# Miniprotein binders against a7ua95r516to809: the designs that were tried, part 148

Target 1, 294 residues: a7ua95r516to809
Amino acid sequence: ASLSLLSISDLVPDLQFIFFWMSNAIEILYFIQQKSPAYMQTIELMDDKAGSKESLLSATISANEEAMTILEEVIMYTFQQCVYYITKTLYVVLPGLLDCNPFGTEPSSEQCRRAAGVCVCAVCVMPEAVRRVVSVFQTTSDLLQQYQVHSEIQSQMFAYLFFFTNVSLFNQLIDKGPARGWFQRSRVLQIQASVKILLDWAKGAGHNHLAQKFFAKFCSTVTILASPPQQLSQMSWKALCAEHPSLKPVQLHRILTQYQLMAELGPLPIWQPSSEDEAYIYRTVDLLESFENH

## First folded at step 8 (miniprotein)

Design yc14
Fold by OpenDDE base, second read of step 9:
Structure yc14 (fold): chain B 294 residues (1-294), chain A 85 residues (1-85)
Amino acid sequence: as target 1 above (294 residues)
Amino acid sequence: DTSEELRKRILELLIEALRLMAEALRLAREGNPEEAEELLKRAIELMTEALDIARELGDPYLIEFAELLLEAVEKLIEKLERELS
C-alpha cells in the first residue's frame, strides 16, 4: 500500500495493541516500584535461620532489578513502535499543512457531515489539511488516555511528536519553500494561521509548554517570513539573532537571503552577519535539522 | 528453610514469565502471533505455579505479584485472539 494512503485510523488497531502492552508493562513496573521496598523490609524482619534471610533478600533484589529491566525494555520498545507508526502518518499529512489555505471556505470533512448537525467542534471547523494533522495528535492523545498511560510517558510522546513535526516542517520550508512559493508573504500568512490552529489545539490539550518549546524554530522562521519588508529591513542581524535564538546563523542567513530574493530587496548591509557569525553562515551541514538530535 | 527456597522459586517463575511476555511481544510485532500466544500460554503456566506456591506460603506480595501478571497475560491473550479473528 502506498504510504500516501495510510491514515492514522488505519493504524489504530496496531497502535491499540502496542499501547495495551505499554500500559500493562507500566502497571507492573509501578507495582514493583511501590511494593517491593516494603516486601524487602518484611524479609529483613524475618527470623534469620542460617543466612537464609540474606540469600532471600539478595534473590529478591536481583529478581526485582531484572523484572524492572525487562519491563523498561518493553516500555521503551512499545514507545518506539508507537512513535514509528505515528510519525509515518505525520510524514504523509504534514506537507498538506504548508499548502493549506485556512482562509478558504473549504467544506468541513465528510466524517462530521454524517452527523445531521453542524458539528461546531474545534476540529470540524479546521481546514482539512490542519484537521488531518490534528487528528493524528488527537488520536494519539485519546489512545494514551484510553489506556491510562502515565503522564510522563504522554509528555515524552508529545515532545517527540512535536520535535518531529517541527523538524519536518522546518526542513520542508527551507528546502522546498522557495520553489513552492511558501516564502511569499501571502503563503506565509496562511502557514502562520495553520500553525496557530495547531498550537491552539496543543494548548487546549494541555501541551502548551511543549508546543512552544519544540515548535520554536519553525515559528521563528514563519514569523520572520511573515514580517513586512519595511519592518524586517529595519532589524539588524544582531537583533534578529537575539529575537530568534532557536535559529542557527546559517539558517537565519538562508531565510534572509531567500526573503531578499522574494521581496526583490537589494543586499541589505544591516542584515550582514557579524564577524563572529560569518564563518558559520556557510556551514550548510547545519542548515537542515536532524531527526537524530532528540 | 523450605519457605525461603519456595519464595526464591516463585520469583524465578515470575521472572521467567516476564521474559516470555517480552519475547511474545516481539514475536507478535514480527508477524508471529501464534508463536506469541504459545509463549503467553506458557507464561500463564509459570505464573499459575507461582501463584499456587505463594498462596500455600501465604505471602501477600508474591500473591499480588503473581495475580497481577496473570491478569495482564490473560488480557494480552484476549487482545491477541481478537486480532487473529
Scores: ipSAE 0.785, ipTM 0.943, lowest interface PAE 0.6, mean pLDDT 91
Fold by ESMFold2-Fast, scan of step 8:
Structure yc14 (fold): chain B 294 residues (1-294), chain A 85 residues (1-85)
Amino acid sequence: as target 1 above (294 residues)
Amino acid sequence: DTSEELRKRILELLIEALRLMAEALRLAREGNPEEAEELLKRAIELMTEALDIARELGDPYLIEFAELLLEAVEKLIEKLERELS
């Protein structure tokens, strides 16, 4: 099996190793941050020889700055390694979210119970494709908790993972959606239900704020596509932009164009882009989101 | 004077040990865990020397710092040995 085909379970030993290094570096960094200020004050209050004391204080400050730089680089390196392997796994499993049907999947109660009880039964009710994505997030959460990684770093990790997931799903839906039939109402409702399972997991895991922030674009897209024709036709372009500020004009225009084609609607009388937005839509070639932060 | 010089020596040893730890991580991740283990064993030598000096001086901060690094390096070596098996 190639690395890109590995399940999250196959990566657990490597991730445990990386998180273990990260945890140790964080502990040392925390020690320096907590104890060093008091130690430097102790040096300043020493009354041996003024020149020798000043030299020691200077050396201590330099050593602490260097130690913190080294530790921060170790933490950043381990963080980036974790993100790399976790997002590589997500990349493989995410397309399945757009192709699964959560409404017709009913795993047996016995299967769920044999896999460790009532909580597993709730997870097992999910389509297999959704369960694979949830498993990546849950395993990440478990490892962060196991190694007692500080909540700030944990939040930063899930911010990255949700950002990556949002961009990946949005780009795939926009780019491949028409050819795959994903813009059909029945398929959009299935996608919406699958996304809701992910968002519910995030809420249960204590990451509701991050999920709301970083899934905004994909959620807006799915919400528009799932809207009844009667409701959507009553909204002006300005009203749609106001309700979906995460979407760029070119993105909103593509979504609405696909909606019209799939719903076999004529032109929406109320949906009329401003001349400024219209000019922007035809001027830009950038429809898809970047994986780089701006 | 000698006391201040020894404290500076301890700081030098602690920083070198941290540099060895950082390099060991990179080597382990690049597929050179045996070389990484050798660097970590060198870090233990430096930390042991630092701890001995710190204990002789009775400096609580440097003793705690050296003990923390030594414990971390020992745990990292154990983890690497499991990966090598």
Scores: ipSAE 0.732, ipTM 0.929, lowest interface PAE 0.6, mean pLDDT 82

Design yc15
Fold by ESMFold2-Fast, scan of step 8:
Structure yc15 (fold): chain B 294 residues (1-294), chain A 85 residues (1-85)
Amino acid sequence: as target 1 above (294 residues)
Amino acid sequence: DTSEELRKRILELLIEALRLMAEALRLAREGNPEEAEELLKRAIELMTEALDIARELGDPYLIEFAELLLEAVERLIERLERELS
């Protein structure tokens, strides 16, 4: 399984096949959920001339429970398969978002029409790196709509994709950022602008609440890093923790240390962790986010 | 007793067909689409039997269930055959 020059377009046939199976399983599950209660009531009202109505009702309940279990396993399997292929594609394209410059794009009425299917007809043009990420989300949305996947499952899909994107971007920024120069103020502002394009897409797609929830950590990180030195230096550690509750103490400490270094605020620590948090600041196991956390 | 037995038989057939469908999906994704197709064809046989019995009983729920599952499996076979051609 080597990494290829993966495009979301290359995965569309495989994703269509998987979503097709998922859609068929959902349709059957929905039938059982909608029709089974009335059917069981019909059995309860049957003439019990043979004395076997209770046995049939019991068999019907057991069969429905087993059918729902099988269908839920099929839906979960197809869901996990889609997530696997979509996140594998996202993983390849997401680093480009940290290196792109959305401010270097000159407005063009022609390019602003419907680039990447989500661009508003305005004076902005989506950077190629951001377009690749948005294309993954838009293609996923289009396929879910094409195969009439229920809104609850659509929400679960985007909750996971946003979670994955947030973890991937945060981990890359924290781990690779110092060496790549991503903590430089100009680069942070570019990253913030690129993330805003993703959040605007999510809002337009009806997933604003999910985006607010699952991008909180990365959004807090870029918000802190984009803060003016005069503003940030006036905030206490306690105030920053309260304003950015999604960040763990070790994560906040790492971000503030990089900020102090890049803003050239001198060698002495400005932000003093609380005594309660100090014990956890050097726990390396808590620095990077897990892709398995909810 | 026969009516109750036949309804239970239909439920048994529908559950077995669903199990075959689930296994066929896993086989198709693991690179064994020909084996997956054989399982789906077996599911069609079971659901055809279930539908015939359900129609004789005049049970609207079991008829609709069997018809829905049969149509779904037929769609899945057609899709799998397109992927294989």
Scores: ipSAE 0.749, ipTM 0.941, lowest interface PAE 0.7, mean pLDDT 84
Fold by OpenDDE base, second read of step 9:
Structure yc15 (fold): chain B 294 residues (1-294), chain A 85 residues (1-85)
Amino acid sequence: as target 1 above (294 residues)
Amino acid sequence: DTSEELRKRILELLIEALRLMAEALRLAREGNPEEAEELLKRAIELMTEALDIARELGDPYLIEFAELLLEAVERLIERLERELS
């Protein structure tokens, strides 16, 4: 009950605190990494007063290593905290993406209407369900930029968020899709269009490669389901495996089986798994993606 | 040499200050912002002592390091105070 009311906007103050701490830790870490080598060289050039120089150098190395370890732990902790809060918000809004009809005239979000006039920004023209998901990513991006977080950490953050999003959407689609009618072609086309908007945003935000990589499984699933029966029925199991390498045999088999049921197709010999894959299609433990594999 | 021992002492103070900062973060996130602020105030004391010694020695790196930490802790305290208000 309480999770359904949690918006990313409600978490912004907490996230700002965490990002602030992260940024400070990164700044200090960067200082040590950039300046400590020159300082050690300075120590090495000092006059050796009865081995005191070596002792100071050793102490400096040890202190720098300890400082970096502490700072890395702080960065990792703050990173995990950010991911925890952001993924909770994503968990709430992602199901709406699967139910979204992007072709409908849904009214523009109330938040942009409060500003003077029709905001024509790309986010304001998005369907509400897509906008809510994009808002989480945009808020994350804005916070990372505001606190000047290092580009590597930004990339890791988005990699994890895209991973989480892909796993969540994929698992929901596979598990609940048949019952909710998400395997119907018309619904799949809606999902495909919604995901395209998200991918277009990711491209515009400079995360195109990450988005393509981490959404590959969900995109492959949607692509197969969006394919016309006449086209898909001509594709062999081997061809489908080759075109969609992100899908495990058990996943592909499940998708095709559900597609067959939805499209009222009889058994298609051409979709029969190879003898090599036949043992794997029954591994139901591998059907859903794990959140722990990242 | 007394100068080398002083440099070691400066480093010890700064490392201890960093430990206090890291612990302060955990306390703040666990809902103990007042205790976190106390640790940060203690960190400032250690960093100030370190900075004073570093200035007396005229060591540019240790001065810059101590100043950087002090600035960071001051910003953190200001932020915690805003959250408590």
Scores: ipSAE 0.755, ipTM 0.933, lowest interface PAE 0.6, mean pLDDT 91

Design yc16
Fold by ESMFold2-Fast, scan of step 8:
Structure yc16 (fold): chain B 294 residues (1-294), chain A 85 residues (1-85)
Amino acid sequence: as target 1 above (294 residues)
Amino acid sequence: DTSEELRKRILELLIEALRLMAEALRLAREGNPEEAEELLKRAIELMTEALDIARELGDPYLIEFAELLLEAVEQLIERLERELS
């Protein structure tokens, strides 16, 4: 059995164990932070008959710093373990999001007629592939709440999970998109709808700010690819760069080139980089994003 | 021993127990839960000694610290034993 092939539900017992260790370490750390300063003041106020009080203060300070170092290492280790297993599961389920159709099977013409002259034929439903991704995020949220993990650590975890999701989706779309037909307008609109489901989940979970920040690159990419040809052709390179600051020049150029090919706009080079940016559009080493955060 | 030397001894025991807890976590996650359990049992012995000395001194901070660590390690052992079965 491979951990990377397991569903998130298969990892819950292991994740519960890791979160339990994290929670215990956090509680001990908070005890030391809250109680130790008052204790050290108590030592300073003690009657010192032989100068031993200063030695005890020194030992207490040293022990306090050593304890905090050990506990911070435990918290960091458990955090990294959770992120590692959750992102491995996420990596397996994310490609399906780019292939799924959230609009579902279109209703028959008869069903549209049954809508009493108002056709609600485009139904946005949560596809199985999107549900699998949402399940990873929801299970993580549930575990963080179950063990009452501090909000700062919760925010850091979702920041990294959204960062990882953004990088994974962006890299797959840029690298494999042309061959898989993902740059075709109909597919891009399906991808946009699927991503909206993830963003809506994040908003409902209280992570809207993090989702907006860490999904910026992939959202910019999908927004450009979903833009009407008439709208996009009216924008200058400078205007596109200003609207999509998360995209590097080489990334923006690649996206626009694919859009032009798929939209049949012809060979018109209406999007020209500035002379200063032009050198960067050919930097292939900057095309794909790294999974390692600075 | 002086009360100051006994307080230093308690701190040494509590820090060593924390080190054993950290090592036990890594061992448990790397597939050695039985060895991890033995380290946690050793940590209980150190914390029990620390708690006994702290109570004799009547030091509220060290008593609470030792009690908190002892409770945490006991819970961790129970979880680890469940994983082993």
Scores: ipSAE 0.715, ipTM 0.928, lowest interface PAE 0.7, mean pLDDT 83

Design yc17
Fold by OpenDDE base, second read of step 9:
Structure yc17 (fold): chain B 294 residues (1-294), chain A 85 residues (1-85)
Amino acid sequence: as target 1 above (294 residues)
Amino acid sequence: DTSEELRKRILELLIEALRLMAEALRLAREGNPEEAEELLKRAIELMTEALDIARELGDPYLIDFAELLLEAVEKLIERLERELS
């Protein structure tokens, strides 16, 4: 099946299986962690018959450690599998977010229309491209809740998904943005509005801190590009660096250079990198974000 | 003491059952659900043996542990069978 046709709904059965296995492993791990100390104490209180007690205690410790190791491996494996499938789906739907016009009266998705009433849920009023992205996150959230996955694992899952989303969107914007016209102010404002809807969803889902942290680079880029030329041209390189610390010098320089071209601005001495940053602005290897840095 | 040796045996059985469960997951994900089911069935055998010994000993922790694993494996088998159907 072409990657282009893969929806999160198509992956739900597989994800359910993986989450089920993950949940069971977590439950067993939790049981060992909570109950094994008391059991070891019970062994310590047993009558010492020729060192048998010490041998049993040692065997119990070793068995518990091995069990926990196996379970942690299962949890990690299932986590990676979930991330793999979910990120594949995100990879397909994220480009649509950059092309989305949230201010257009695009008709609400057919799925919500099948319910006899105008569903006024926040998802139903979203532009289709935004809704598709949110649907991936919502489905993930629903599955995590359905299987009562531990909150720490949920947080790690969303941290990675937001990281992936930020890297994907940032890299696409930097690499393809000029050619796609995404650096035009009108388009940037559309992107900004679309991302705001996503961030609002994340806030409503209880992931506000994670979203703010992991979307910082993309949001900074969009904020700079959304700035009016009159305002941005008054900001020095140092001021922009200070306001947008998530951006590397090479990234900021690239954004400003493309902004200058788009806005038909002449060279702006005020945007000239500092002598300290001058060596870094040409490090093209650092321009795009890596998926491996998480 | 025979009781301590039996407890060790119970633990060995349960750990081996966990190994089988972990391998069953990999097999299922690799597209070998039938082989995965066979490993889970074998895990049930080990867990059942462990539970029987634990009940005979009257060891609450080992009983609870074995029962928890059995419940998990039964659920996994049910889920796997549903996917094969």
Scores: ipSAE 0.766, ipTM 0.936, lowest interface PAE 0.6, mean pLDDT 91
Fold by ESMFold2-Fast, scan of step 8:
Structure yc17 (fold): chain B 294 residues (1-294), chain A 85 residues (1-85)
Amino acid sequence: as target 1 above (294 residues)
Amino acid sequence: DTSEELRKRILELLIEALRLMAEALRLAREGNPEEAEELLKRAIELMTEALDIARELGDPYLIDFAELLLEAVEKLIERLERELS
């Protein structure tokens, strides 16, 4: 395909197929896990007149181990395929979240709904860029529900998606933010409002704990950047580190430097790194997050 | 011939069917859905044989296992045929 994939709806057929295979493999795995112990007990109670009961028990154990291995490989493969397609789509739509204005009142026609002659257009106020990100999460949730995927696997899926989103947004803001003007106060407040929409969606979907855990770094970054100058200037380096433990010294130093430049505050008298952190504020190799860091 | 030997035969058939199912998934994702469908049909033959033997033995675990796997593979074939049409 020569065209960029910009919509989660384009992936739905592939995702439905993959989730269908995954759900069938999970069902078979759960059957073996739940039923095989009782079956082994049944074999133990059999009349061993022919001397073959021990051989059958050994064969059953071996077959169960092999079946588990095969099914686990199928489940892992399908899970990785889903993650690949979903995160590839997220990567394309996430930068738009940093450039949109959630305080706008222009509705999206795709999200406008009417019931009994009354327009229910509250959802239409969501910026298109935020809507695209939410649509990826909602479509994923809908598919997991449609194929009755167990809650533990659903939690693993959203843990990874939130982790991916956090890393992607953080890296883009830190790396591209200066050139894109994203550190301007008005833009930071827009970003904060947009990320709140994602967090509210996650809470409504029952994933509040995962969202709190995996969005911590980006949320800390936006919280600092959105702080009023009067409030932020009253905080020491140690106080900021205590409130934002997810940030590495080099990351916090970069954020504060950008805040200083955009706010035109001049030299800040109270944001002096601690002696423990002083050596680490220049470690540029630690500035951006790895997609493999959990 | 012994009931224990027949139970081992059923387990061998079920494991081979699972292997064919896993290979079918890989082939379908690599763009060979026709070959994937053929492997799943072979898996049905193995599971049908396993189910017949399990029913003769009256082994509820092996009957349930064979029935579950047969149902899953039949659903996968139906899904794959819809993807092909």
Scores: ipSAE 0.720, ipTM 0.928, lowest interface PAE 0.8, mean pLDDT 83

Design yc18
Fold by ESMFold2-Fast, scan of step 8:
Structure yc18 (fold): chain B 294 residues (1-294), chain A 85 residues (1-85)
Amino acid sequence: as target 1 above (294 residues)
Amino acid sequence: DTSEELRKRILELLIEALRLMAEALRLAREGNPEEAEELLKRAIELMTEALDIARELGDPYLIQFAELLLEAVEKLIERLERELS
């Protein structure tokens, strides 16, 4: 028997079960948050005997606190399970995004036509590798909507998925890029087009703010690498740091070094690090991103 | 018992049912869905008792709480039974 690659579709039944549990726990938690304050107020106004009223109020507060703790643990457990399975699937499909061509092999007569004497090509089609990544996000969105998961939890889910995607793509590009040829200009432009498809999906899904926040590092990297040599060579180190604050000195230095090699640009000293940053450009421990917050 | 003591009893039953629900989820995910189903059925018994007491007291908050939990547990057991077949 061969080891089969699990697609997001293969996980749908498991994810549906987990989201169903999460949805029910959220509904109960929401009920307690919405209704218990008014109920406790009615207890305070209920009768003339302070002793019995105080005991009931104390019991109600204690029960609500315990109920919320139990429900929050259920929600956190189900959330972590979904994140685990979804990110495991994402990790397998994400490298394909760095190796695909969203412009196709060559323009066919069906994709291009002449308009007023100018050749007009059809818009970029979604390559299979990008479609697989988008499918993971879309399936997640569909399941969250199907089980009516609260919007706050939906936002937290996509915040983490975008965070994970950003770290995974950045680390793979930096670590494997030189050996895979991903820093070549034609490859960078293909990567930029593929990333735009992901960002456009996020915008359409109502997650534009989260995508802008959590993809900042990878977007900065691709933006720098896609810059024309004439334009990039006129920017100082400090100007690049100001434009791309998400990048650490060692990360920016590595990106510029790879750019210089691939573009046959002049000597590295064109982008001389500031005196403050010079000590940090060789900190290899800061080169790759962590999947965990410190 | 006083109506205050009966309300406290309802709260105890609701919390125990929530604990059974949480433990059932853990068991189902660890590959023990039959035991998970048994815990959910016990939670239904507790919620039915809580709802009966709440209705006799005419406490709308506790009635709504018990009804919501009972409905949730019934849906979860139905879903778990589909996994078992």
Scores: ipSAE 0.737, ipTM 0.937, lowest interface PAE 0.7, mean pLDDT 84
Fold by OpenDDE base, second read of step 9:
Structure yc18 (fold): chain B 294 residues (1-294), chain A 85 residues (1-85)
Amino acid sequence: as target 1 above (294 residues)
Amino acid sequence: DTSEELRKRILELLIEALRLMAEALRLAREGNPEEAEELLKRAIELMTEALDIARELGDPYLIQFAELLLEAVEKLIERLERELS
């Protein structure tokens, strides 16, 4: 099946199965963690009959450690499987976010039209491309809640998904942006508005801190590109580095170079990298973000 | 003492059941749901034996542990059967 046809809805049955396993494993792990210390104390209080107590205690410790190890492996495996499936769906829908015009009157999605009333939910008023991305995150959130997955695991999952989303969007923007016209101010403003809708959703879902942290690089890039030429041309390299610390020197240099070309600006001495950064601006290996750094 | 040995046996049964559950998950994800179900059924047998011994001993922790695992496995089987239909 072409990856292009894969929707999050198609993966819900598989995800439900994986989340079910993950939730059960977490519950059992939590039981051992919470109850095993008291049980060991009860063993310690037993009458010592020829070292049988010590042997039982040792066996209990070993059994609990092994059980926890098995459960942690199951949790890790199921977590990785969830991330794998969800990121596949994100990979398909994220490019649409960069091409989205949120200011256009795109008709509300067909799915919400089937409910006899104009669904005024925040998702229904979103542009289709944004709604598709939000739907992946919302479905993930709903499944995590449905299966009562521990809050720490939920946070880790969203951290990774936001990381993946940021890397994907950033790399696409840097690599394909010039050719697709995404560096044009009007297009950048559309991207900025689309990302704002996503960030507003993340805020409403209780993931504001994670979203701000993991989208920082993409948001910084969009902020620079959205800046009017008159304003950005007054900012020094040092000032831009300080304002956008999430960007590597090579990334900032690339963004500014492409901005200069797009805006038909001559060479700007004020954007000249510092002597310290000059060696780093040509490290093209550091230009794109890696998915492995998380 | 026979009671300590029985507790050790209960723990061994429960750990083996957990191993079977973990393997069942892998098999199910690899497209072998029937084999996964067989392992889960075997896990139920082990957990049931463990629970019976734990009840006989009157050990609250081991009873609760075995009951929790049994509940999880039964739910997993029910879900797996739905996926096979």
Scores: ipSAE 0.618, ipTM 0.886, lowest interface PAE 0.8, mean pLDDT 90

Design yc19
Fold by ESMFold2-Fast, scan of step 8:
Structure yc19 (fold): chain B 294 residues (1-294), chain A 85 residues (1-85)
Amino acid sequence: as target 1 above (294 residues)
Amino acid sequence: DTSEELRKRILELLIEALRLMAEALRLAREGNPEEAEELLKRAIELMTEALDIARELGSPYLIEFAELLLEAVEKLIERLERELS
């Protein structure tokens, strides 16, 4: 089947079909897992000839193993297809998140007014680029709920989608950020606000724990880059490594180097790696993250 | 046929139906929903036979297994037909 770069809405019919198959396979697998042990015990309790009982028990074990294998293959295949379609869409929309400005629109006085007549509202609006990413996550959530996919599979799906999003955003920021001005403080604050919208969505959807775990690297990166110069300059390399354990030494060094350049803290690096970390920074080319390490 | 032989026959039918279901999914995704539907209809035949034997045998587990798989396959056929091959 030929795939073009489609919106998430265009993929809904294909995704509905795949989730429907996945849901049916999961239900059958769940039935076997829940009911087979009791059935096996009834066979063991039969007072038939020992050889007949052993033969039936062996056949039942073999059949269960084969059924489980087939169902697991169906579930894995459908899961991989869903991931493929969803991440294809995410790949196209995610870079826009690094360029958008959630602080762009001035609100009307009516929308910003408290009962007392004082304007209280923030200028923050969900940019179209952020809305596109949220729409992918929301549509996925809606489909998983529509087809009553078990919560464990739902958690695995969002774990992977958050992992993919984290790696994609981190790699884009590190690789292309300097050339595109994304490391400038004003741009970093815009990125931080946009990421906050994604994290707030995840929290509202019941995936706060997964979001905290799988966005850790990108969130650490943005947190460092958004830190006030006086705060960041007072932290030692060891303290920064301890506060941001998701970042590899080479990644942390790159981020701090970009921060130093943008904050114009002078020609001498304020943060010095430990002797062991320095060896890894210079010898290991592990700057960008792999999509396969999950 | 012994009770043991009948139970083994039901398991053989259930496994074959699951294999047909898995192959039907692949065919449907590869753009051959007509052939996928044929395999699912074959699975219904196997499950109907399995259910008849299981009911006569009076095995709650095998009856539930056969009923669940039959319902799943029937829903999959209905879905394919709605998409108008």
Scores: ipSAE 0.696, ipTM 0.917, lowest interface PAE 0.9, mean pLDDT 82

